# VHH binders against Ferredoxin-fold anticodon-binding domain-containing protein 1 (FDXACB1), part 8

Target 1, 94 residues: Ferredoxin-fold anticodon-binding domain-containing protein 1 (FDXACB1), of Homo sapiens (Human) (q9brp7r531to624)
Amino acid sequence: LYPPCYVHDVSFWIDQKKGFDELEFHTVARAVSQDTIISIQFLSRFQHPKTQQVSLCYRLTYQTCDKALTQQQVASMQSQFRKEIQQHLYVIPR

## First folded at step 6 (VHH)

Design p03 (from z06 with G50A S52T; framework vhh_8fcz_2)
Fold by ESMFold2-Fast, scan of step 6:
Structure p03 (fold): chain B 94 residues (1-94), chain A 120 residues (1-120)
Amino acid sequence: as target 1 above (94 residues)
Amino acid sequence: QVQLVESGGGLVQPGGSLRLSCAASGFTFSDYYMNWVRQPPGKGLEWVSAITGSGSYTTYADSVEGRFTIIRDNDKKMVYLQMTSLKTEDTAVYYCAREWGYDLSEFDYEGQGTQVTVSS
């Protein structure tokens, strides 16, 4: 029937001087998840009123028919994704 | 329970250096982002710097970039702020803050602070 679907949100502070590369963000997500992320949705942009620091929030949906996905596997992929965006996109994951 | 204790503040001349320390206890230190924030006399809180739980990435306010360095030692449960080329505008009470959530104004825990005065 329908394979299991897992949803995880990710939030992070961006470096406003270096900017945020959304295309690279999608590329990292695809690579880390072995193409099991089927959807990436922008949820919100927050700017701290006093510090002016900017945070972005995205929703990621994991699903595949090619192999069984467990919660543990998705949690591992999500953890690796947080680490990879830190290295490639100059962001601080929350 | 959860405690953050800042130290290392003092009086320094413009162009000088200071190293602030923050000792953490009562939680799994490496699981949390740590921040330095400051409050100049008569003004509100200003975010200064942040470091990820692993120490792999850091970020800084524009006013301090290139002059301050945030470091952590997870084995010792310490976070540090190395300050160089200090300016009179850096005069403030400095706090370390544990962050958990989407808004820096919602610090999970904030310490008591250490006074930094930059004056000739």
Scores: ipSAE 0.000, ipTM 0.172, lowest interface PAE 12.4, mean pLDDT 80

Design p04 (from z06 with Y57W Y109H; framework vhh_8fcz_2)
Fold by ESMFold2-Fast, scan of step 6:
Order: C-alpha cells, then sequence, then structure tokens
Structure p04 (fold): chain B 94 residues (1-94), chain A 120 residues (1-120)
C-alpha cells in the first residue's frame, strides 16, 4: 500500500566555533532529496575525550508516492547531501 | 568492493620517522573523510588522526599532535601518515579507515593494517 522506504544514517564532525545550524541542515536535506526525505531523527552526539571534537548522527528516511524511488537514486541523493553539508554547514562527514 | 591497503610500517628506533600509506579503491575517495587508527599490542583501537575529503581540515589525537601529519592525494586515491619523533608507545598496528565506529572500538572496513615497531 505504501511506496518503498529507505533509511540512511549520516554522521559528521561539527565546527564548534561556528556552531551547527540544524535548520539549514533540514533545508539542505529537502533540497538535495527533491523533497523525498520525510523524516530526520537525531540519534546521538559524541565528543572525543582528547580532541574535544564533536560529531552528530542523524537518521534520514526517504519515501515518496510521486515516483518510483530506487536504492540507486537514494544513494546518489545521500552522496550529494554529504557534499552539500560540507560546503554549507562547516561539517566533515564521517 | 571497498578496499583499503595499508603499507609503510617497519622497525624504527626512538626518535625516528616513518611514512605510512593507504591505497583506496571501490568508492569515490574525495567524497569521504579518512582516518588513521592504531591498535597497540594487547589493547583496543585508538583513533590517531583524520582528514576531510578536500584535505582542508585535519585533526589529531593529543598523543600525536605536533609529531604526526596526515595528508591525502585525491588524484592517486592515497592517504598518508607522516610520523616523526617516534616513541616506544607508538608501537602498534596502524589501519586506515573510511569511517570509524561510534564507540571508538570498531571501524567500518577491516584491512590487514601495517605494523610499526619502535624499539632500540
Amino acid sequence: as target 1 above (94 residues)
Amino acid sequence: QVQLVESGGGLVQPGGSLRLSCAASGFTFSDYYMNWVRQPPGKGLEWVSGISGSGSWTTYADSVEGRFTIIRDNDKKMVYLQMTSLKTEDTAVYYCAREWGYDLSEFDHEGQGTQVTVSS
């Protein structure tokens, strides 16, 4: 009854001096996925005990009724998303 | 599909230098953050250093900062670890990792690693 659903996690190191703009993160996710991301869930925050570097992990759910969404299309969108967040959010994907 | 092959380890005296290499294949190398991780004899995995896909950002563990330098060559799909002022406590098997586990005890892809022994 429902179209196929794809789940992908993304983890990245943040720039603590510039901070992390979660609203912009959502905006980039919607843009690169052509609005097929229906859910973004925060999973965890990790801070390296020595470097004090912080990483965040989010779960993204892809689904749409408007077109046949394939594993390959989602993989392509996820790859583009990793590139876009590096440029716009000052983060380094893990 | 994804392959990571480490090399360059060996026996070196304290205060010496070594350069480790990691050859990557099976993925779009320049899109991924790369890490060096080590495992001393009888101990767990320890993160050493990381570099962004573009090479513009690097990070180091406190224990190696100022002594080790991470660099990448995206055209050759290589990541390197230049080690100077080596200490006996740097003795470990060194692995490169595309991603590493959340709990610092695991990483996504297992290579054979390269053995570094610092001994007189």
Scores: ipSAE 0.000, ipTM 0.165, lowest interface PAE 13.4, mean pLDDT 79

Design p05 (from z06 with Y33W Y109H; framework vhh_8fcz_2)
Fold by ESMFold2-Fast, scan of step 6:
Order: C-alpha cells, then structure tokens, then sequence
Structure p05 (fold): chain B 94 residues (1-94), chain A 120 residues (1-120)
C-alpha cells in the first residue's frame, strides 16, 4: 500500500561561463514540486567533443505519503520546473 | 530538405569587424541549436559558438569569448555571427551547423561555408 511513485528525467545545456548552481537547482525543484520530490539523482555529464557544450541529466522521483499524487499534477509540476530552471540557472532544457 | 546558406565573409584587416549570416530552410528552425564552426587553413574543424533554439542561451569558445556575438532571428530563420577585434588566427572557412536532436550532439547538417581572411 505504498503511495504511487513518478520518475522524470531532465536534461539541459549549461552556461559554462556562469557555471551551474546545483543548490539553486534543488531549491527550485523543491519549490515547484510543493515538496513532493523525494530524490534527485545525477545521471550524467556530457561534453560534446567538437562544440565543448556541456549537458547535465538528472532523475527526479515524486512521491508523498501525506496525499495522493496524480500523473497530471506531476506533469504540470515538471513543465513548470523546466521553465523555472531556464530563468534562474541560465540553462536550456533539451 | 535541410538547407543552410552562409554569407558575409571577406577580407578584413586585423582589428576589423565582419558579420556572418546563415539562412536556414527545410526544418522547424526554432527547435534546433545552431552553431558556428570554422576550419583554418591546414587544420581541422573548430567549434566557435552556439545558440539555443529560443535564443535564450549562448556559448562561445575561449578563443573568441568577448570578441564574437551569436544572434538568431527565428521569424526570419537566420543566425548571425558578429565578429569584432579580428585576429589573423581567425582566418578560416566559417560554417553554419545544425545540432541534431537529444540523443546525438554531433552536427547533422552544415552549409557550404563562407571564407574569412584576416590579413594586413
């Protein structure tokens, strides 16, 4: 009788001159998800051999015991999260 | 049919400026990263600059940072490279290149190129 769990991966290009603020990334994720994200896992760092552009990939797991999460709610939160990281972290979602 | 057509190259003296243009057709332009890459005489391809589909994010090679600016106009399907403080080392054929989707970060299409020569 465990509550449902939803997994979403996000990939994005970073601004190498400005750097990537992982703490702010976690803060935005927590705020947008209304504290329903229980896990943020770094999956990979990719650097294009020719362009030198860097992409990061993270896995986010949504789950809460206090209320039922719906797929629609999680999809909405994930969409908002992609928009907010673009504004606050100088990244572009892939 | 994907087409990329570069223009704006020419002969310029050190310290001068040039603006390169790339006209894109045959695809949804705003969905793709666009890049400028160059090939100096006797050398391989060197990545110069990139711009995201929305234009919100730009990135530059260390050798051109602060001297070059990449711009795009999605309504006109154009990408530009504004070059200032040109050096003899900037002499190359410049190519406009589309970066392929999410799973492949290698360029899937590049144009025929435009020659930039920086010489006294």
Amino acid sequence: as target 1 above (94 residues)
Amino acid sequence: QVQLVESGGGLVQPGGSLRLSCAASGFTFSDYWMNWVRQPPGKGLEWVSGISGSGSYTTYADSVEGRFTIIRDNDKKMVYLQMTSLKTEDTAVYYCAREWGYDLSEFDHEGQGTQVTVSS
Scores: ipSAE 0.000, ipTM 0.144, lowest interface PAE 13.2, mean pLDDT 79

Design p06 (from z06 with G50A S56R; framework vhh_8fcz_2)
Fold by ESMFold2-Fast, scan of step 6:
Structure p06 (fold): chain B 94 residues (1-94), chain A 120 residues (1-120)
Amino acid sequence: as target 1 above (94 residues)
Amino acid sequence: QVQLVESGGGLVQPGGSLRLSCAASGFTFSDYYMNWVRQPPGKGLEWVSAISGSGRYTTYADSVEGRFTIIRDNDKKMVYLQMTSLKTEDTAVYYCAREWGYDLSEFDYEGQGTQVTVSS
């Protein structure tokens, strides 16, 4: 059978001087989610026409067969993930 | 109705300082990035600085980084631009601007502007 699957998108402004470390982004995502994130998909790169700031958007899929995952648990992990990427990746979540 | 009202502009000599203010009303202020943009004489709009809804994160155009500081007070619904070490090239009308949502390619609201003139 198929365990419940939760999909959440995350968008953030990057620091173009420091660059964006996608490997570290994946590492933080898996750590915060307790390895319940099974897929991370790049969706888009947006450059603001006036500010020239760059925003990236990723889709994260949460799923596990080891324990019941609730929408509230996933929302909590997603909130923590947004905080952690600010600290580790020099990004500003939107 | 969304309103943004800028103030604090004026005439200043090179090397001087000014503090611009923007009073916001008609929306949940802390939900939005706020921006300062400027329009030099005879030129298009140029982005200057942005601050996140929480005030935790700020970004600056390369031309002003280290000289300007953007600050917000969510309780008072104010955003400020502290300008130091002003140069003649900073002469412009300065606008407070709200960015609405992730998918917008433009600022959705701009104020009436405040004139900053840097000359000797």
Scores: ipSAE 0.000, ipTM 0.145, lowest interface PAE 13.2, mean pLDDT 79

Design p07 (from z06 with L104I Y109H; framework vhh_8fcz_2)
Fold by ESMFold2-Fast, scan of step 6:
Parts: structure tokens; C-alpha cells; sequence
Structure p07 (fold): chain B 94 residues (1-94), chain A 120 residues (1-120)
């Protein structure tokens, strides 16, 4: 039947002076997930009323025809993705 | 269903300390930035402090910086506010708030809050 699909949301604070590079975000997602992320959906933008910090939220869908893709593998990729975007996009994961 | 339950409030003298607790349920706690907000008598809601999902990053309102500490325990799904050097101006109902409505800067709170009264 269809291979299992895993959905994870990621939220992070952006650096408003440097801006957010969505193309680089997609590049990092593809690299970290070994091309198993098939969909990246922008969900929302939040601005903190007091600090004025801006947070973005994206939904990531993991799927592959490979039977080896498990919840543990996806969780590991998601954890690494949070670390990589912090380094490459000047964001702070929430 | 998202639920946040605050506790730990009480009556304390100026210069005293209190520790507020918030028990979270119904969502993946570690994925959300958590906040403490308060409502002083006769005033609107005032943001107090926030903490990132990982607990690595904290922010504070100018009025409480250096006196209050926000911490979280993701294993227990708890967020805490350690308050020291309390002032009469800190008298308020304190609410635990999860970010909600990311596109409109709203906070989600479902509890009735916990009352903190600073008075001699």
C-alpha cells in the first residue's frame, strides 16, 4: 500500500535584521532529510506583542517508498534539521 | 484539547519570593514557546516572560528582568516562574500562555490563573 507519511511542524524565531531566506530553508530541509521531505507548507507568522520578535511556523511532511523510514528516523532528522537551521538561517527554534 | 493549569500564587510581603507553576496538557509541549502574562487589578494583560521550546532562550519584560526567572521541564510538561524581590506593583492574576494564532499574536490560556498579592 502507500508508504507511511509523517507530519512535523517546526517553529522558530527569525533574525529580523538578517531576514529569513526561505530558499535556503528548503535547501537545508532537503539535505537533512535525505530528500524524504516531500512537502513544506508555510502555516503562520507570529509577532510577540512585547519583544516584537517574529516567529514562523512550517509544516513538514516526510514520506518515501523506502520501508525503512520510521518514526525514530524522522524524529532524528527533525532534530538535526532544527540544529542546522539555527546555524544556517540565524534562527532560534522554539 | 489544550489545557494550562496555573498554581502557586498567594499573599507575600514586599521583598518576598514565590514560585508559580503551570501544568500543560493536550499538545506537544516542547514544540511551543511558553509565556507568563499577568493582569493587575483594573488594568489590561501585561506580558511578563517567555521561554523557547528547548528552554535555551528566555525573554523578560523590563519591569521584572533580574527579579524573575522562567524555567521549563519538558519531561514533566511544566513551566515555572520564580519570582524574587516582589513589589506591590507585581500584584496581579498570573496566567500561563501558549502561543496561539501565530499570524495574529494571540495567547492561548484556559485556566483561571493564580492570584499573587504583594502587600504588607
Amino acid sequence: as target 1 above (94 residues)
Amino acid sequence: QVQLVESGGGLVQPGGSLRLSCAASGFTFSDYYMNWVRQPPGKGLEWVSGISGSGSYTTYADSVEGRFTIIRDNDKKMVYLQMTSLKTEDTAVYYCAREWGYDISEFDHEGQGTQVTVSS
Scores: ipSAE 0.000, ipTM 0.146, lowest interface PAE 13.3, mean pLDDT 79

Design p08 (from z06 with S105D E106Y Y109H; framework vhh_8fcz_2)
Fold by ESMFold2-Fast, scan of step 6:
Structure p08 (fold): chain B 94 residues (1-94), chain A 120 residues (1-120)
Amino acid sequence: as target 1 above (94 residues)
Amino acid sequence: QVQLVESGGGLVQPGGSLRLSCAASGFTFSDYYMNWVRQPPGKGLEWVSGISGSGSYTTYADSVEGRFTIIRDNDKKMVYLQMTSLKTEDTAVYYCAREWGYDLDYFDHEGQGTQVTVSS
């Protein structure tokens, strides 16, 4: 009765000089997932003690009634999302 | 099949010591940087310490530096966290992580975790 729900976390190093645009992050997530991401939750911020580089971690929840959504499709969308945020947000996935 | 199993947690008084263990299987252990991360009650994940595959390079979060020591035994495929001078702020579930924060597995081959409670 209820559609399946898939949860995936994404973490990445940010460019501290350019900053991190969370609104753009949400926009890329929705575009790549074809609006199947229903929730984006900030989990943690970490600063490496030696490099001083900052990483962020977000939890993404995929769910839709409008399409058949498989684990393989979600894995493919997560892979594409990782690639897109690297290109558009100046981040390096971890 | 990759597996990480943490153990050694428990209840300890402030100023006390504990040694956590992580048993790894299913991968070439010495090729991987290993980490300890923790999750305090009601908070997010916090990186604690890391150790290179050879064991020659270690790094620590500022909050634990000087109090915790990370070591590994590649023959036994074990990572250890020796904790001394424990504080109430160290109370958390501790996880062993081969890679921290990857998108498909938040912990690369997530472990069960081991609870550390520091209370007087």
Scores: ipSAE 0.000, ipTM 0.082, lowest interface PAE 15.9, mean pLDDT 78

Design p09 (from z06 with D31N Y109H; framework vhh_8fcz_2)
Fold by ESMFold2-Fast, scan of step 6:
Structure p09 (fold): chain B 94 residues (1-94), chain A 120 residues (1-120)
Amino acid sequence: as target 1 above (94 residues)
Amino acid sequence: QVQLVESGGGLVQPGGSLRLSCAASGFTFSNYYMNWVRQPPGKGLEWVSGISGSGSYTTYADSVEGRFTIIRDNDKKMVYLQMTSLKTEDTAVYYCAREWGYDLSEFDHEGQGTQVTVSS
């Protein structure tokens, strides 16, 4: 009756010297999900005490009324998203 | 609406201690990394310390490591900065911040700030 809602978190190491483009991150998320991601929420920042490498974590919520989404479709989109951000944002998914 | 309210600042002598508090409301506190950031007189913003949503991970700027301790109480929706062995260089307005960009100039959801003055 109501469209199903799927929640996935993504964590990744950033390159602080090259920077992290949050607007591009949102653009990639929209493109990969075909606009089915209805919210992107920043959850956390972690800095490794010895290496000083920084990791960010975001929560992605998938939902659409235009068509039914399956768990498998969302998982596929999430996997593609991890691949695309690695190529476009100089990040290493974790 | 996201609200962050800092308190606990004051005037202390070098070598002294202060505990800063930040009361949070308007969001799911335990889901967010919390940071302390400071602005010394006439200088830009400087990141000081951070703590993960669960409290399992803490990070510190080199200038404060070993002297400052960040802790949180998710039941009370509070984050604290315990400062010891204070130096004149620690004089600054201290802010509690939820959101973090890779560049410190991008901080938002900063509270009103609390002034810490270390002087003899």
Scores: ipSAE 0.000, ipTM 0.120, lowest interface PAE 15.0, mean pLDDT 79

Design p10 (from z06 with Y57F T59Y; framework vhh_8fcz_2)
Fold by ESMFold2-Fast, scan of step 6:
Structure p10 (fold): chain B 94 residues (1-94), chain A 120 residues (1-120)
Amino acid sequence: as target 1 above (94 residues)
Amino acid sequence: QVQLVESGGGLVQPGGSLRLSCAASGFTFSDYYMNWVRQPPGKGLEWVSGISGSGSFTYYADSVEGRFTIIRDNDKKMVYLQMTSLKTEDTAVYYCAREWGYDLSEFDYEGQGTQVTVSS
């Protein structure tokens, strides 16, 4: 049958002085997911009116036909992804 | 020094409800994804639920989806698990965990857990 598809949005505060490296973000996402992420879509940019802090939101879609991908496995990958982007991209996950 | 202290476990009848609490210290709580994992008697660890640092994203194991709700209070450095429609299969020691990897043995926690027993 059709392999299960998992959709997860990720939001995070960026470091505006260092900027955001979108290419590195894509690289980390694919590496952590063992290439099970089939799409990464930019959803929105939000700037807090008083603090001026900027948040970005992306949608990640996980799917593979090689083996059944479980919700637990995807949750594990999302947890690791949040850790990796915090360490490598100077962002704070929301 | 990371400290995670679980509480709120107890004996409850099937169909009942219970709220577990986890008090965190020793790290910037709001920057980390938090998890609940459990170990039934004589079995291995099972991931139950997770919540993003902001609380905006929650994830659940299929076995608890629709019955359990994970919540966090970043000001108090607390994460909670609201359990409803409890089943005998939910009997386990419940642990609060930071940073769960690809294998449940790779999660980072420092607590004794809290025992939940669902029995008539």
Scores: ipSAE 0.000, ipTM 0.120, lowest interface PAE 15.7, mean pLDDT 79

Design p11 (from z06 with E99D S105E Y109H; framework vhh_8fcz_2)
Fold by ESMFold2-Fast, scan of step 6:
Structure p11 (fold): chain B 94 residues (1-94), chain A 120 residues (1-120)
Amino acid sequence: as target 1 above (94 residues)
Amino acid sequence: QVQLVESGGGLVQPGGSLRLSCAASGFTFSDYYMNWVRQPPGKGLEWVSGISGSGSYTTYADSVEGRFTIIRDNDKKMVYLQMTSLKTEDTAVYYCARDWGYDLEEFDHEGQGTQVTVSS
């Protein structure tokens, strides 16, 4: 019937020396989710007052109109996404 | 527009190895997750393996984990499935798919796939 929609936020510390590659972030999100992530929204930038380390937060919306996604499938994709961005974008998930 | 051409299938003995190839054209190959799916005789489609556009992330069905390896060569616009320790239950027509999560009829690919038969 109606495909369920799942929303997950991801936040992470960036490596300010290496920078953050937002295009690669979107590419990894698409690949891991097999294009079931239909929206990626920037939510906030936080800078730690003491360490000056920068954290970014994004909201990811999972949905497919062709097949119903389960909560377990989305949780698995989200877990893999967190792992993949650590390896490719030099970020540390919060 | 999108074309996928599979090759490399054949008859092998149990415990043998085969390498399947998929030649892609008509899209920006490196931007797409690629999959191998198979259809055993008299059964439905079964997803086998996937690889991210960069090649950094790979995933496998439990039935093939540790025996199959998916790789891609973006310069050649090829995706490969290296199959080892083949079992009779691996007998199937193997298809290369760009978006396996939808009905395969919705995607442009070479219609026949490549036949793998594992028999003594």
Scores: ipSAE 0.000, ipTM 0.106, lowest interface PAE 16.2, mean pLDDT 77

Design w05 (from g5 with A50V S56D T59Y; framework vhh_8fcz_2)
Fold by ESMFold2-Fast, scan of step 6:
Structure w05 (fold): chain B 94 residues (1-94), chain A 120 residues (1-120)
Amino acid sequence: as target 1 above (94 residues)
Amino acid sequence: QVQLVESGGGLVQPGGSLRLSCAASGFTFSEYYMNWVRQPPGKGLEWVSVISGSGDYTYYADSVEGRFTIIRDNDKKMVYLQMTSLKTEDTAVYYCAREWGFDTDEFDHEGQGTQVTVSS
């Protein structure tokens, strides 16, 4: 009926001095996913009580009208996305 | 079942060096931040250092920065704490600790600890 929908969460530590560019995050997500990510939702912000380091968590929803989108392709795109955000956003995937 | 087993503690003189090891099992080791924490005699737990799952990110408590190095070997599922220029104030039981995945406010698993004593 509908094309398959895949949901993946991503969590990462941010550089608090450089900050986090959410618009760039969206740009990288869409580029890596070949525009198959239709939704990005902020889930939570965690601050470690002892180290004071900050982690963010986002939910990404993959869906396309193209019947070729598979769980393996999404997993590959998600893996590439984790690598790309390290370079573009000064974050470390958790 | 998550298991963390520390080793390498002992008696060293001030200015000496010691390497602590932590063997992990029961989880996908490379996906978790790993910490070293310590408890000096008569005091509470003190955070010492953290290393990211990839090993690319490390941070240290001000009291140990420049003297201690946290390292991991994901193939062997090991975390290490290389301690140099040891001071009597570093005397403590040292614990390896795993941080819970998402939305954690505390360490979810700690090992049994290994005793480090720095004295002449």
Scores: ipSAE 0.005, ipTM 0.171, lowest interface PAE 11.9, mean pLDDT 80

Design w12 (framework vhh_8fcz_2)
Fold by ESMFold2-Fast, scan of step 6:
Structure w12 (fold): chain B 94 residues (1-94), chain A 121 residues (1-121)
Amino acid sequence: as target 1 above (94 residues)
Amino acid sequence: QVQLVESGGGLVQPGGSLRLSCAASGFTFSEYYMNWVRQPPGKGLEWVSAISGSGSYTTYADSVEGRFTIIRDNDKKMVYLQMTSLKTEDTAVYYCAREWGFYDTDEFDHEGQGTQVTVSS
């Protein structure tokens, strides 16, 4: 009865000089997923002890009542999302 | 299994140029970000530059931006660091490093053996 729910994590290094724009991150997620991402949760922040580089990890939940959402469609959206955040947020996906 | 082999280091005068090479094997090279990191004498590791798997995205440490260029050739499984306007502060062992894992607390995912760059008059 309830539509299927898909969970994917994304991790990436941030550009500490330019900073990380979380609002833009949400905007890109919404656009790429055609509004099927219903939840974005911050999971963790890691700083490399030697290089001092910072990575962030977020959990994305995909779900919609408007159409049949498949694992393949979600995987495609997640792949596109990784590409878009590189272009718009100056991040390096892990 | 993963192998990274650096070359191209040497002694150069301040203001000179040098090109470092890294030959990769044992993994699907085009799917990984590649990094250059360095270790100056008596200091810790310092990240220098990164390039995306496709080569479309690059980033640099503040200390080298505008002077160094990172490039890759996925067909040859090579990553390069073109260094110009070298300073004595660039003296270090340079390592090629594959993408570091989220919970790897000690090392980059994989590092090569390194190549020594000395900038001195």
Scores: ipSAE 0.000, ipTM 0.169, lowest interface PAE 12.5, mean pLDDT 80

Design w13 (framework vhh_8fcz_2)
Fold by ESMFold2-Fast, scan of step 6:
Structure w13 (fold): chain B 94 residues (1-94), chain A 122 residues (1-122)
Amino acid sequence: as target 1 above (94 residues)
Amino acid sequence: QVQLVESGGGLVQPGGSLRLSCAASGFTFSEYYMNWVRQPPGKGLEWVSAISGSGSYTTYADSVEGRFTIIRDNDKKMVYLQMTSLKTEDTAVYYCAREWGDYFDSSEFDHEGQGTQVTVSS
């Protein structure tokens, strides 16, 4: 009855010298998802003890009442999102 | 279907050099951080080195810094570990790993490849 809700986590290594722009991360997420992402939740920050590299993990919730949304469409959007954040935010998706 | 195939291991004397190779397939290689990890006989997994997708960022475990160099060739979908000044304590099975991530614990690690054995002995 209710529109289907899809939950996907994204993890990525940040460039600590360039920093991480969380506002731009949200902007890219909304653009790639065609505004179907209704929630972005920060889950964790992990610093690898040996590499010193920092990874962030976010949970993305996809849902829309205005059009059909399939698991395959969400998977495609999620894949494109990983590619876009690498180019725009200097992060390396996991 | 992600596949990683390690090669280049062998027997080498202390102070010697070896170059390990890892052939990757089944993913967009240039977009992923790549790692080398090793498992010495009777011990847990130990992280060795990492390289960013572009190759612009590298990092090394303290035990190998200055002796090992990690490099990648994105056109060939290869990552390499150039090892110099090898020590007996470098004896291990070496694995390459795409973003495995958690080297804190020595939990049982199952890699897609069999790894490549490096033995440093006189």
Scores: ipSAE 0.000, ipTM 0.145, lowest interface PAE 13.8, mean pLDDT 78

Design w14 (from g5 with E99D T104Y D105E H109Y; framework vhh_8fcz_2)
Fold by ESMFold2-Fast, scan of step 6:
Structure w14 (fold): chain B 94 residues (1-94), chain A 120 residues (1-120)
Amino acid sequence: as target 1 above (94 residues)
Amino acid sequence: QVQLVESGGGLVQPGGSLRLSCAASGFTFSEYYMNWVRQPPGKGLEWVSAISGSGSYTTYADSVEGRFTIIRDNDKKMVYLQMTSLKTEDTAVYYCARDWGFDYEEFDYEGQGTQVTVSS
């Protein structure tokens, strides 16, 4: 029996003056997901040709064998994760 | 229901100034990034500026940086766009947008926007 697997991509504009703390990003992801995120993959870096703003895209995979995961729980965790990264990492969702 | 009501648009001459206002309701205003986006006649949507929930972080499109300033008043649930040194290229309908969702093109819009026309 395989536990259900949920995949979510997140992309966001970074604050180039304050920088992006990738370690803090991983820490927030683990904390918000209660360690159910098994993979965080960097997908791309994009610089907008007109605004010159930089966007990063990451893929998050949720899965655990230790407890049941529902779509509603993952959606709640993803929503909280978006709020936390906006406040702690000074990023703007894309 | 999320509601965003824009105002303050009008006709202005090149080099002039204008202040746009956005009144927000239906959500916890201080928890969301707010954006100004615009649509020039016959063109697609262009992102203009963003401000963090606390107001401590702002960012601007290259085309408006140094000329426009985004401000918010969380007590009044208002977002403003102060525009100076206006150019004919700034002619557009301006929309206030809540940053809901992670797709840049999928901003949450409410209302009809406010028309800004820059011409002599």
Scores: ipSAE 0.000, ipTM 0.158, lowest interface PAE 13.2, mean pLDDT 79

Design w16 (from g5 with W100F F102W T104S D105E; framework vhh_8fcz_2)
Fold by ESMFold2-Fast, scan of step 6:
Structure w16 (fold): chain B 94 residues (1-94), chain A 120 residues (1-120)
Amino acid sequence: as target 1 above (94 residues)
Amino acid sequence: QVQLVESGGGLVQPGGSLRLSCAASGFTFSEYYMNWVRQPPGKGLEWVSAISGSGSYTTYADSVEGRFTIIRDNDKKMVYLQMTSLKTEDTAVYYCAREFGWDSEEFDHEGQGTQVTVSS
């Protein structure tokens, strides 16, 4: 009835001067996952008390009805996603 | 074990420049983010800058952005901090760190650091 779903969280430090482009974040996520990411949920914002640096945490849900999606494929997509957001969004993964 | 050796510090006048170096060994250098952190006299540790393992992206503390540049050379296992437009407030011991423990104020550091003094 329901194809399997896979949930992965991603956390990263943002560049507060450049800002965080959430729309671009969503665009990169959908492109890297070949549109298998069906949900992106903001979980939390943390600001370090001494450094003032800000980190964000998002939850990504992978699922597709078109064909079976494997844990290996999702792990590969998640790895590529971490690489792409570093390049495009000026963030440091935690 | 992780070894990090900083050098390049010294005494400079306000508005001057210095280039700090950090030689790393004991780990797969290109796989780690590298950080510069500093400790001003009588104060706690302050994060300054970070660079990704590939060197493709960098980030800076608000207090130094536009004045400092972080660079790495993975073939030589070196991290550099190019400092310009130095202020008296930049006076500190500078350390390079493989990982800054933002949640615990902890970092990997095996050396003495390098002293930067900006006189006025």
Scores: ipSAE 0.000, ipTM 0.164, lowest interface PAE 12.7, mean pLDDT 79

Design w17 (from g5 with F102Y D103E T104P E106Y; framework vhh_8fcz_2)
Fold by ESMFold2-Fast, scan of step 6:
Structure w17 (fold): chain B 94 residues (1-94), chain A 120 residues (1-120)
Amino acid sequence: as target 1 above (94 residues)
Amino acid sequence: QVQLVESGGGLVQPGGSLRLSCAASGFTFSEYYMNWVRQPPGKGLEWVSAISGSGSYTTYADSVEGRFTIIRDNDKKMVYLQMTSLKTEDTAVYYCAREWGYEPDYFDHEGQGTQVTVSS
């Protein structure tokens, strides 16, 4: 039996003047999730043909054997993660 | 729950002006790009304009650039579209959208929009 696995996608517009720091994105994900995110997968990049806005989409997989992990805890971590990346990476949720 | 409510449409003569409003609720408004999209009679959706969460970045469709201005007021959770030098081809239902452009007919909108008719 595997411990519960929770999957959440996050998509956001990047700040094209500042760029996107993928290493910081991973660092924030690890910190917010208390290392329960076991996988971060790049899913897609979209550039709007007229606005030139760039959106990135990532898939986050939460799983741990060390402690109980519930849907509510994961949802809380995902919400905090979304808030933290807005503050530190200058991204706007999509 | 995300809610977007458009208002301000009406009948205007060619060369006239009109200001559309969109009231947003159910999300942290200042953290999202906002878009205006329109649907002319018998045609598909057309993207019109976008504004960043802070309001520092704006962009426009070629057909409206120089004539339309997108503005937001984050304290009031409002986005506006100031339209000037209106043309008959601007006749459409105008929608406020948080999301646009991933696929045909996709946009983040739940209301009926606001009708703009440009006619003499």
Scores: ipSAE 0.006, ipTM 0.170, lowest interface PAE 11.6, mean pLDDT 81

